# Ledger of designs, part 16: VH-VL binders against Protein mesh

Target 1, 209 residues: Protein mesh, of Bombyx mori (Silk moth) (h9jiq1r811to1019)
Amino acid sequence: GVAGIFGDPHIVTFDDLQYTFNGKGEYVLVRVDHSQLKLDVQGRFEQVPRNIHGAVNATHLTSVVAASNNSQTIEVRLRPQHAQWRYRLDVFANGKRVYFDRTALRVQYFPGVTVYQPMYVLNQSEIVVMFSSGAGLEVVENRGFMTARVYLPWTFMNQTRGLFGNWSLDVNDDFTRPDGTLASVDLNNFQSAHRDFAQHWQLTDREQR
Below, E stands for the ipSAE of ESMFold2; O stands for the ipSAE of OpenDDE; V2 stands for 0.75 times the mean of E and O plus 0.25 times the DockQ between their complexes.

## First folded at step 6 (VH-VL)

Design f11 (from a11 with heavy chain S52E; framework fv_tafolecimab; at its last look DockQ between E and O 0.78; V2 from the best seeds 0.00; counts 0 for: pae E 6.6 > 2)
Fold by ESMFold2, look of step 7:
Structure f11 (fold): chain C 209 residues (1-209), chain A 121 residues (1-121), chain B 106 residues (1-106)
Amino acid sequence: as target 1 above (209 residues)
Amino acid sequence: QLQLQESGPGLVKPSETLSLTCTVSGGSISSGDYYWSWIRQPPGKGLEWIGEIYYSGETYYNPSLKSRVTISVDTSKNQFSLKLSSVTAADTAVYYCARESYYSGYSFDYWGQGTLVTVSS
Amino acid sequence: EIVLTQSPATLSLSPGERATLSCRASQSVDSYLAWYQQKPGQAPRLLIYDASNRATGIPARFSGSGSGTDFTLTISSLEPEDFAVYYCQQYDNWPTFGGGTKVEIK
């Protein structure tokens, strides 16, 4: 299965439910906490900068951090536009900066995880993270915005939680809060998705990776 | 034993083109781990980055100079070059070539000795 | 353009004394900051990269610290060869250099 997030931010769950919210801060995108299988993927959302026509009432994804089982933690950050003169994304492995735009360094191996830049990419605008657990993360910069997709094998079915839903094959329970209660979300109201569902997956500083 | 050596005319007339070559010895310019840069320093003043080139030919330039700068690479001769057009007295400086290295965070870890270029006449 | 402001412009000290040099950036450069030493008639020499990592062959008396906008180079006990001009340089964006701090014999 596949779930993803892209501009404004638009989310597609593992059950193919689509919604938008405008929250700020750090959120759980997908989490698996099973005795034999662990996954934690978190995203940071920031206010879209004001444009020449005034305030923008939207947020966007600016960072994704992920770990699975006992892997190193991989973070991919969107560089600010003023800092994108050579690289579009920064990549960190357990907090240490890593570069992929060199032939010898395009594929790099870390405990529990492999990270690479596709050969056709020269400016770190796309980074692929492959965990030994079978989970995958693809992060792409598009026109100054970050898109992220999480790929999971079928062995993760019915075990996911977070903004990407529970992968139950039923869209009607994807708005499940951390405490197990089901949110009633008006998909025509961006404020409803945040107020009734997404904010409950928001992390405090002590809970972030 | 990596060494960088600048070469070219020390005197250039106003409105003409300044042309310099950096020869790299003790190492290969054809490596994905490095960028190759030109940096200048007017006498008694600070440092100004001019631009750089990657071994594949991709270039990046200081925005204030971009309209007048061309940097090129000749991997068969292990050299890279600077052309700065339409020079004025303000372009009088010591010109350095330098290497940006992945292994030092893309700071400038090796520098040439520098060559003074005077724009006068 | 990211402007780097170094202070003080001149630092007059004796051998054996501790030198503390400051570099402030006009906007955050994360840890993408280097320090260079330049003696008269010579090219700059890399001392510190990524704010705090010593370059190969640089003595332990040189150390760097800071992140974001505020950075410091410290020379714990000045040697005669350390009297020179020191530049900071950021590479979070296209490279810019500070104006320099001259460390001179008092």
Scores: ipSAE 0.035, ipTM 0.594, lowest interface PAE 6.6, mean pLDDT 86
Fold by ESMFold2-Fast, scan of step 6:
Structure f11 (fold): chain C 209 residues (1-209), chain A 121 residues (1-121), chain B 106 residues (1-106)
Amino acid sequence: as target 1 above (209 residues)
Amino acid sequence: QLQLQESGPGLVKPSETLSLTCTVSGGSISSGDYYWSWIRQPPGKGLEWIGEIYYSGETYYNPSLKSRVTISVDTSKNQFSLKLSSVTAADTAVYYCARESYYSGYSFDYWGQGTLVTVSS
Amino acid sequence: EIVLTQSPATLSLSPGERATLSCRASQSVDSYLAWYQQKPGQAPRLLIYDASNRATGIPARFSGSGSGTDFTLTISSLEPEDFAVYYCQQYDNWPTFGGGTKVEIK
């Protein structure tokens, strides 16, 4: 299965439920605590710069941090570049910037995780993170906007928690808060999703990777 | 070895256009790993970034200089060039061309030797 | 624009002494900070990038530290060839340089 954060931003859960997200700060995108898979993927959202037309009072994804079983922690960060045509994704492993040999396969190996930088596509930056556990993360930047997708083997269905839902194949229970209670969300009221569900997955400074 | 070399007139009259070329040897300008910049230093003063170009022709200029600056690239000659219009005595400086490298965080890893341009009548 | 302030403007030391140079940014530049050495009549030479990574060929006596707005370049034991002007530069936004610190013989 696949879940992700896209565009303006909106979230598509593992159950294919779509909702609008305008939270600020650090959030749990997905967490898995299974005997065969431990996964923690966190996203950081910051206010969209004033000069972006049509995005006043909106947030955008600026960083994704992921770790899995016995793996190095990988961060993919939107770089605050002065020109949109520049490559705008930086990769960090345990706090140190990762550089790819762009004349070769563009791959870096770390304990429990492989990171790949695909060849340049016009006005698009991309990083793929592949965990030995079978989990995957794809981050794409286009015109200053970062999107992220998380890929999980179907064996981990009904083992996820976070903004990407519980992957029960039932969209009605995707709005489960950290304490296990189910939020009542009006999808026609975009403030409802944040107030009643998403804000409860916001991380404290101590919990951030 | 990668080498950058500035060339162009060392004396420019006020109100005219300053024109410099940087010739890159020992490496290709047609690489997505690098951006190519012009940086200047007035005598006895600090460094000021002028602008950059990518091998595809995309440019970005220092906002303070943007109305007067044009940077262009000629990948067949392995060169990039600076034009600065309407010069005054304040534009007297040593002009450097430099490479920004992906492999050093986009810091300037190679510099030309610099060429002094004096604006005087 | 992001303004970088270097201190002190001049540092007078003897060979063998430790030099500590400061660079402060007007806003956070995270770790996107480089240090350069410039000798009279020469182009600047890259010493440190990403706040703490030594560039190729740079001696181990040069080290960088800091993040956000407060950065330091340290030369653990000055050699005669280290007496020069040092500049910090940020690349979090369009490039800007500090005013420089001159390290001179006491």
Scores: ipSAE 0.705, ipTM 0.862, lowest interface PAE 1.5, mean pLDDT 90
Fold by OpenDDE, look of step 7:
Structure f11 (fold): chain C 209 residues (1-209), chain A 121 residues (1-121), chain B 106 residues (1-106)
Amino acid sequence: as target 1 above (209 residues)
Amino acid sequence: QLQLQESGPGLVKPSETLSLTCTVSGGSISSGDYYWSWIRQPPGKGLEWIGEIYYSGETYYNPSLKSRVTISVDTSKNQFSLKLSSVTAADTAVYYCARESYYSGYSFDYWGQGTLVTVSS
Amino acid sequence: EIVLTQSPATLSLSPGERATLSCRASQSVDSYLAWYQQKPGQAPRLLIYDASNRATGIPARFSGSGSGTDFTLTISSLEPEDFAVYYCQQYDNWPTFGGGTKVEIK
């Protein structure tokens, strides 16, 4: 199954439910607490930078942090617009910056996770993270926006929680809150999505990786 | 042991093109782990990055010099070169070639001894 | 262009003393900051990269700290061979250097 976040921002759940999210802060994109399939993917959303027309009243994804089982924690950050000389994205493994723009280091192996820059990318505008669990994360920068996709094997079905929903082939349970309750969300009201569902997945200081 | 050595004319007339070559020994330019840079230092002044090249031919230039700078690489000779056109007295400097390495966070870990180029009529 | 301002311009100290050199960036450069030592008639020598990592062969008395816009190079106890000019350099954007700090003997 595949779930993703796009633009400023549009979310597609594992069950292909689409909704708009416009919250600021750090949120759980997908969490799996199964003893054999542990996965945590978090996203950070910030105000969209000013443009030639002035302030933009929207948020965008600026960071993704992911870990699975006993893997190293991988973080991918969108670089500031003024600092995209060579790299569009920064990558951290267990808090240490790593680079992928050298031929020999295009693919790097860490405990429990492989991270690489695709061959057709030269400026770290695309990073792929592959966990031993089979879970995958793809982060792409395009025209100043960060996109993130999470790819999961079928073994993760009915195990996922977070903004990307419960992957169950039933969109009716996608808005499951951390306490297991189902939120009633008006898909035509982005404020409803945030108020009734997304804010409950906002990370506190204790839950941040 | 890696060594870089600059070579070229030490005197260039105004409006002409400054041309330098950096010869690398003790290591191959044809490595995906490094960039190769030109940096200059006017007498008694600070350092200015001119540009860099990857073994594939990919180049990056200082925006202030981009219109006048051309950097090339010859992997067969284990060399890379600098051309700076339309020189003036302001281009008088010691010119260094340097290696930029991933293993030093893309900082300059090896330098040539530098060569003085004087622009004078 | 990212401008790096080093201070002080000149630092007069005696052997054995602690030296503290400052480098400030006109905008954040994250941790993409290096320090170099240059002696007269020689090329710069890399001391610190990524703000706080010592380069190979660099004595432990040299240390770097800072992030964002404010960086510091510290020499815990000056040796006679440490009297030189020190430059900071950022590589978050196209490389730029500070104006240098001359560490001279008092």
Scores: ipSAE 0.021, ipTM 0.650, lowest interface PAE 5.0, mean pLDDT 92
ESMFold2 (binder alone), look of step 7: mean pLDDT 94; pTM 0.959

Design f2 (from a2 with heavy chain S52E; framework fv_tafolecimab)
Fold by ESMFold2-Fast, scan of step 6:
Structure f2 (fold): chain C 209 residues (1-209), chain A 121 residues (1-121), chain B 106 residues (1-106)
Amino acid sequence: as target 1 above (209 residues)
Amino acid sequence: QLQLQESGPGLVKPSETLSLTCTVSGGSISSGDYYWSWIRQPPGKGLEWIGEIYYSGETYYNPSLKSRVTISVDTSKNQFSLKLSSVTAADTAVYYCARDSYYTGYSFDYWGQGTLVTVSS
Amino acid sequence: EIVLTQSPATLSLSPGERATLSCRASQSVDSYLAWYQQKPGQAPRLLIYDASNRATGIPARFSGSGSGTDFTLTISSLEPEDFAVYYCQQYDNWPTFGGGTKVEIK
C-alpha cells in the first residue's frame, strides 16, 4: 500500500482517505512498532513563503526523516535557495550529507537502506529510499514544492499509526490518536481535522531529529 | 584543468557601467551541476556575492545590487559576463568569477585570479 | 539577508598552536556553511563545505563543526602556510560571507 503528502498539502492515507493538512512543525507521518518491522517516518511542515500567491496561512512539507529497524536514519530535506534550477533535495544519512556521483550509478548503500537519485530533470528533484524491511519512500520536489509517498508491503496492513492512518481497509478508523482513541472529524472543517486529530501526532522538541 | 579568467577595463568613471567577462577553459559551462558567479572584494574588506547565472541564461542577483546588475552567458564562447551600472567609488573592488558546484554543496570550488576595478574620475 | 559574524577579528598565534575560529549566523543556516582561506593577493580557496566536509586536497589539520547558528573552524596545529584570512559563507539563502578572521604570526 501507499500513502502520501501532496500539493497544498493534502494527505492520502493507506485506506485512501483524503484530508487537508495545514499544521506547522514536525509530525509522525507513519509509525510501525512490530516485531518484524520498526518504521518511523516524520515530516516537517513550515509556512509557505509570502511571495507565493494565495498562500494565506498555508504550510508545506520541507523535510522527511525515516528510519527502519537496523537502518541508518535518512533525511530528505528541501533546500531553501534562491536559484530554482539547482537540485533542491539534500540527503542526510545519520546527520551527514550524502553526495551522488552523477557519472556512475547514482546509488548509495547504507546498513538497512539504499538511496537512489534518479537523473536530474530540469525543474525537478527526486530521491528514492528503499529499506531492507521492504518499506519505501519517494520524495519529489518541483518548483519548490515537496511531495512524499510511503510504500509498505501488505504484510504491514493494520500495523500503521500516524497521519497516514492505520491501514485497516476502513477509512472510518483512520483518525486514531496516539492514545488509541478515535477522533470525530468533520472533513468539511479543516480546523476539526487539525485540532481533533493531526495536532496529537505533533512531535515535541525532545522527539524531533 | 578547469580555469577561470576575468577580463575587462581596470578603470571606470563614476556614473558609467562596469563591464567584465569571465572565460572558462578546461571545462564546459553547459552543465546542470554548476552555476557561475561574480563575487567582489573592496580593498582591505570582505567578500560580497553579486549574482549567478545558469547556462540556460537564468540569473539570480544579490537584492542590494539587483537594480544595477546584469549577468549574461555565451555558451558558444564558454564565457559569462557582468555589467554593473551607475558605479560609484563604493564599487571599487577586486572582482572574481567563480563556479558553484552541486558536489561541494553549491559552495565556490573554483575561482578566477580576480581583477581590480577602480572607480575614479 | 543572513548576517554572519566572525570572531575574533584577529588571532595572533605561533606555528604549532591550535587555532579556533567562530562564525555566528543571524538565523539558522542548518549545515549550509562553507569556510575559505585567502592569502594576500590570491583568490579564496575552499576548505570546508556543509559545515564539516573537507574539500578535496585539504589537509586533515583543518576541521569544521557546528550547525544552526554556531560554527567553528579548527586548525589543530598551525603550519607557516596557514597564516591567512579565513571567511565563512552560508548558502541556505542568497550567499553571504562573514567579515573574516585574520590568523597572523605572533
Scores: ipSAE 0.060, ipTM 0.643, lowest interface PAE 5.6, mean pLDDT 86

Design f3 (from a3 with heavy chain S52E; framework fv_tafolecimab; at its last look DockQ between E and O 0.65; V2 from the best seeds 0.00; counts 0 for: pae E 9.1 > 2)
Fold by ESMFold2-Fast, scan of step 6:
Structure f3 (fold): chain C 209 residues (1-209), chain A 121 residues (1-121), chain B 106 residues (1-106)
Amino acid sequence: as target 1 above (209 residues)
Amino acid sequence: QLQLQESGPGLVKPSETLSLTCTVSGGSISSGDYYWSWIRQPPGKGLEWIGEIYYSGETYYNPSLKSRVTISVDTSKNQFSLKLSSVTAADTAVYYCARDSYYEGYSFDYWGQGTLVTVSS
Amino acid sequence: EIVLTQSPATLSLSPGERATLSCRASQSVDSYLAWYQQKPGQAPRLLIYDASNRATGIPARFSGSGSGTDFTLTISSLEPEDFAVYYCQQYDNWPTFGGGTKVEIK
């Protein structure tokens, strides 16, 4: 299955539930704690810069950090650049910047994880992260906006937690808070989604990767 | 062995256009991994970035200079050029061309030797 | 624009001593900061990029540290050829340079 975060931002869960997110700070996008797979994927959301597209109250995804139980921690970070033709995604492995040989196959191997940079397309940047555990992460930047998708084997259905839902094949339980309680969310009101559900998945400083 | 070399008039009259060319040798300007910049340094002062160009012709300029600056690229000659209009004595500086590279954090990894341009009547 | 403030303006030391140079940004530049060395009559030379990575051919006595708004360049033991002006530069946005620190013989 696949879940992701897009645009303004909007979230699509593993159960294909769609909702609007407008939180600021670091959040758990998906967490898996199973004997065969441990995965933690976190997203950082920052206020859209002043005077850009007239947005005053909007946030956007600026970083995704992912780790598995036997892997290095991979961060894919939006580089805040005004020049849109520049490649705008930076990759860090255990905090150290990763560079790709862009004249050859653009792949880097690390303990438990492989990172691939697809061929550059002008005004678009992309990074693919493939964990030995079977989890995948795709990050795409287009014109200063970052999107992310997480791909998980079907064997891990009903093992996920976080903003991307619990992958039960039932959208009604996707708004499950960290304490196990189910939030009542009005999908026509993004304040309800944030207040009653999303803010409960916000990370403290201690929990950030 | 990449080398960048500035060329152009060393003296420009006030109100006229300063024109410089950077010739790149030992490497191709037609590469998606590199951006090509102009940076200046008034005598005894610090460095100021002027602008950059990609081999496609897309440019980005220092906002303080944007109204006066044009950077262009000629991939067939492996060159890129700077035009700075309406110059004054404040534009007297050593002008450097430089490459910024994906592989060195998009910092300026190769520089020309610089050329002094004096704005004087 | 992001303003970079370098301190001290001048650092007077003897060969063999440790030099510590500061660069502070007016807002966070994350790790997108480089250091350059410039000798009289020469173009700047890249020393450090991404706050802490040594550029090709740069001796191990040069090291960089810091993130966000507070950055340091350290030269562990000054050699005669290290007496020069040092500039920090951010590339979080359009490039801006600090005012420079002159490292001179005491």
Scores: ipSAE 0.199, ipTM 0.691, lowest interface PAE 3.9, mean pLDDT 87
Fold by OpenDDE, look of step 7:
Structure f3 (fold): chain C 209 residues (1-209), chain A 121 residues (1-121), chain B 106 residues (1-106)
Amino acid sequence: as target 1 above (209 residues)
Amino acid sequence: QLQLQESGPGLVKPSETLSLTCTVSGGSISSGDYYWSWIRQPPGKGLEWIGEIYYSGETYYNPSLKSRVTISVDTSKNQFSLKLSSVTAADTAVYYCARDSYYEGYSFDYWGQGTLVTVSS
Amino acid sequence: EIVLTQSPATLSLSPGERATLSCRASQSVDSYLAWYQQKPGQAPRLLIYDASNRATGIPARFSGSGSGTDFTLTISSLEPEDFAVYYCQQYDNWPTFGGGTKVEIK
């Protein structure tokens, strides 16, 4: 199954439910807390920078942090526009900055996770993270925006929670809150999505990786 | 032991093209681990990065010099070169070639001795 | 262009004294900051990279600190061979250097 966050921003759940998200802060995109399957993918959303037209009243994804089981924690950050002369994304492994712009470093292996820059990319505008569990994360910078996709094997079905929903082939349970309750969300009201569902997945300081 | 050595004319006339070559020994330019840079220093002044090249031919230039700068690499000779067109007196400087290393945080860990290039009529 | 401002321009000290050199960036450069030592007639020598990591072969008396816009190079106890010009350099964007601090003997 595949879920993703796109644009300014738009979320597509594992069950292909689409809704608009405009919250600021750090949120759980997908969490799996199974005894044998662990996955935690978090996203940070910030105000869209000012442009030539002035302030922009929108948020965008600026960072993704992911870990699975006993793997190293991988963080991918959108670099500020003024600092994109060589790379568009920064990558951290257990808090240490790593680079993928050397031939020998295009693919790097960390405990429980492999991270690489695709061969056709030279400026770290695309980073792929593959966990030993089979879970995958793809982060792409495109025209100043960060997008993230999470790819999961079928073994993760019915195990996922977070903004990307419960992957169950039933969109009706996608808005499951951390306490297991089902939120009633008006899909035509982005405030409803945030108020009734998304804010409950916002991370506190204690929960942030 | 890695060594870098600059070579080329020490005198260039205004409006002409400055041309320098950096010869690398004790290591291969064809290594995928490093970038290779040109840096200059006017007499009694600070340092200015000109540009860099990867063994594949990938280049990055200082925006202030981009229109006049061309950096190339010759892996068969283990050399990389600098061309700076339309020179003026402001281009008079000691020119260094240097290695940009991932292992040293993309800083310049090895330098040539530098070569003085004077722009004068 | 990211401008690095070094201070002081000149630092007069005696052997054995502590030297503290400052480098300020016009905007954040994260930890992408290096320090170099240059003696007359020589090329710069890398001292510190990533703000606080000593380069290979660099004595422990040299240390770097800081992040964002404010950085410091410290020489805990000056040796006679440490009197030189010191440059900071950022590589968060295309590389730029500070104007240098001359450490001279008092």
Scores: ipSAE 0.458, ipTM 0.811, lowest interface PAE 1.3, mean pLDDT 93
Fold by ESMFold2, look of step 7:
Structure f3 (fold): chain C 209 residues (1-209), chain A 121 residues (1-121), chain B 106 residues (1-106)
Amino acid sequence: as target 1 above (209 residues)
Amino acid sequence: QLQLQESGPGLVKPSETLSLTCTVSGGSISSGDYYWSWIRQPPGKGLEWIGEIYYSGETYYNPSLKSRVTISVDTSKNQFSLKLSSVTAADTAVYYCARDSYYEGYSFDYWGQGTLVTVSS
Amino acid sequence: EIVLTQSPATLSLSPGERATLSCRASQSVDSYLAWYQQKPGQAPRLLIYDASNRATGIPARFSGSGSGTDFTLTISSLEPEDFAVYYCQQYDNWPTFGGGTKVEIK
């Protein structure tokens, strides 16, 4: 299965439910906490910077942090506009910055996780993270915006929680809050997704990886 | 051992185009690990980055010079070149070519000896 | 454009003394800062990269520190060959260099 974030922010769950929200801060995208299978993927959303038209009332994904089965923690962070002249994304392994090229440093191995950039990428605008658990993360910069996709093998089915849903093969229960209650989200009201569902998956400082 | 050497005319007339070539020896310009830069230093003054090129042809230029600068690469000759159009006396400087290393974490780890280009009538 | 301001412009010291050179950026460059030494008639030589890492072959008396906007190059005990001009350079954006600090013998 595949779930992802793209646009300002547009989310597609593992069950193919699509919605948007306009929240700011750090959120659980997908979490698995089974006795023999662990996954934690978190996203950070920030207010879109002012442009020539003034303030913008929207947020965008700026960072994704992921770990699985005691792997090193990998963060992929969108570089600010003034720092993007050569490359687009920063990558951190357990808080240490990692640089990629097209040859000797294209594929790098860390405990429990492999990280690489595709062969055609010159500017670190695409980063792929492959966990030994089978979980995968793809992060792409495009026109100053970050998108992310999480790929999970079927061993994760029915075990996921968070903004990417529970992967039950039924879209009707994807708006499940951390306490197990089902949110009533008005898909025609962008504020409803945040107010009624997504804010409950927001992290505090103590919960942030 | 890697060596960079600048070559070209030492005297250029105002309004003409300054043209320099950097020849790389002891290593390959076609390596995917490096960018190849031009940097200049007016006599008695500081350093100014002009621009850089990747061996596939991708370029990045100093915004203040971009309208007048062209950097090119010839992988068959293991060379890269600078053209700076419409020069004035302000373009009189020592011109360096340099390697921009990503792998070692250095910004400019190898420099040419430099060549003085004087712009005068 | 990220402007780097180096101070002092000139530092007059004797061999054996400690030299402390400052570089201040107009905005944060994280740790993407290098230091170069240049002697008359020569190309610059890379000393320090990523704010604090010595380049290959650089003696231990050279050390760099700082992050964000404020950076320091320290030469713990000046040798005769250390009297030169020193430049900082950032690479958080397209490269810019500081104006230089001349370390000269008293």
Scores: ipSAE 0.006, ipTM 0.508, lowest interface PAE 9.1, mean pLDDT 86
ESMFold2 (binder alone), look of step 7: mean pLDDT 93; pTM 0.949

Design f5 (from a5 with heavy chain S52E; framework fv_tafolecimab)
Fold by ESMFold2-Fast, scan of step 6:
Structure f5 (fold): chain C 209 residues (1-209), chain A 121 residues (1-121), chain B 106 residues (1-106)
Amino acid sequence: as target 1 above (209 residues)
Amino acid sequence: QLQLQESGPGLVKPSETLSLTCTVSGGSISSGDYYWSWIRQPPGKGLEWIGEIYYSGETYYNPSLKSRVTISVDTSKNQFSLKLSSVTAADTAVYYCARDSYYSGWSFDYWGQGTLVTVSS
Amino acid sequence: EIVLTQSPATLSLSPGERATLSCRASQSVDSYLAWYQQKPGQAPRLLIYDASNRATGIPARFSGSGSGTDFTLTISSLEPEDFAVYYCQQYDNWPTFGGGTKVEIK
């Protein structure tokens, strides 16, 4: 399955539930903590800069940090530039910036994870992260806005938690809080989704990668 | 070895257009890993970035200079050029061409030796 | 525009001494900061990029540190050829340079 965050931002869960997200700070997008299968994908959301037209009280994705079974932690970070110039995604592995070489086919290998930078194109930046566990992460930046998609094989089904839902094949279970309780969310009221569900997946400073 | 060399008139009259060319040797302009920049330094002062160009012809300019600046590239000659219109005495400076590289964090890893342009009647 | 403030404007030291140069940004530039050395009549030379990475061919006595708004360039033991002007430069936004610090012989 696939789940992701895109737009202003909107979230699509693994069960294909769609909702609007307007939180600030760091949140759990996907978490899997089973004895043989682990995944942690976190996203950081910041207020859209005032120099971007129409950005009244809006937030956007600025960083995604991911790790899986015994893997290196990979961060993909939006460069804080507000001009459509240069490549705008930076990749960090264990706090060190990663550079991609054309002669190495723009691929970097780390313990438990491979990172690929597709051919550089002026109007779009892209990073693909593939974990040995089978989990995948795709990050795309276009015109200063970052989107992220998480791709999981069926072995992760019914084991996910976080903003991207529990992948139970039933959308009614997707608003499950960390404590296991189910939130009642009014999808026509985005404040309801944040207050009753999403804020419960917000990370403290100690929990951030 | 990569080398950048500025060329053009050392004296320009007020209100005219300053025109400079940078010749790149020992490396190719036609690469997505590099942008090509113009940077100036007035006598006794610091450095000011003017603008940059990608080999595709896409340009980005310092907002303070944007209305007066045009940068162009000629990949067949391995050159890029600066035109700065309506010059005044404030435009008197040493003009450098430089490469900014993805591999050095988009910092300026190679510079030309610089050429002094004096704006005077 | 991001403004970079370098201090001190002039640093008078003798060969063998440690030089510490500061660069402060008006807003966070994360680690997107470079340092350059410029000698009279010459183009600037890249020393440090991404706040702490030494450029190719730069001696180990040069080191950079810092993140966010506060950055430092350190020369552990000054050699005669190190007396020059040093500029910091950010690339978080369109490039801007600091006003420079002149390191001169005492």
Scores: ipSAE 0.036, ipTM 0.593, lowest interface PAE 6.5, mean pLDDT 85

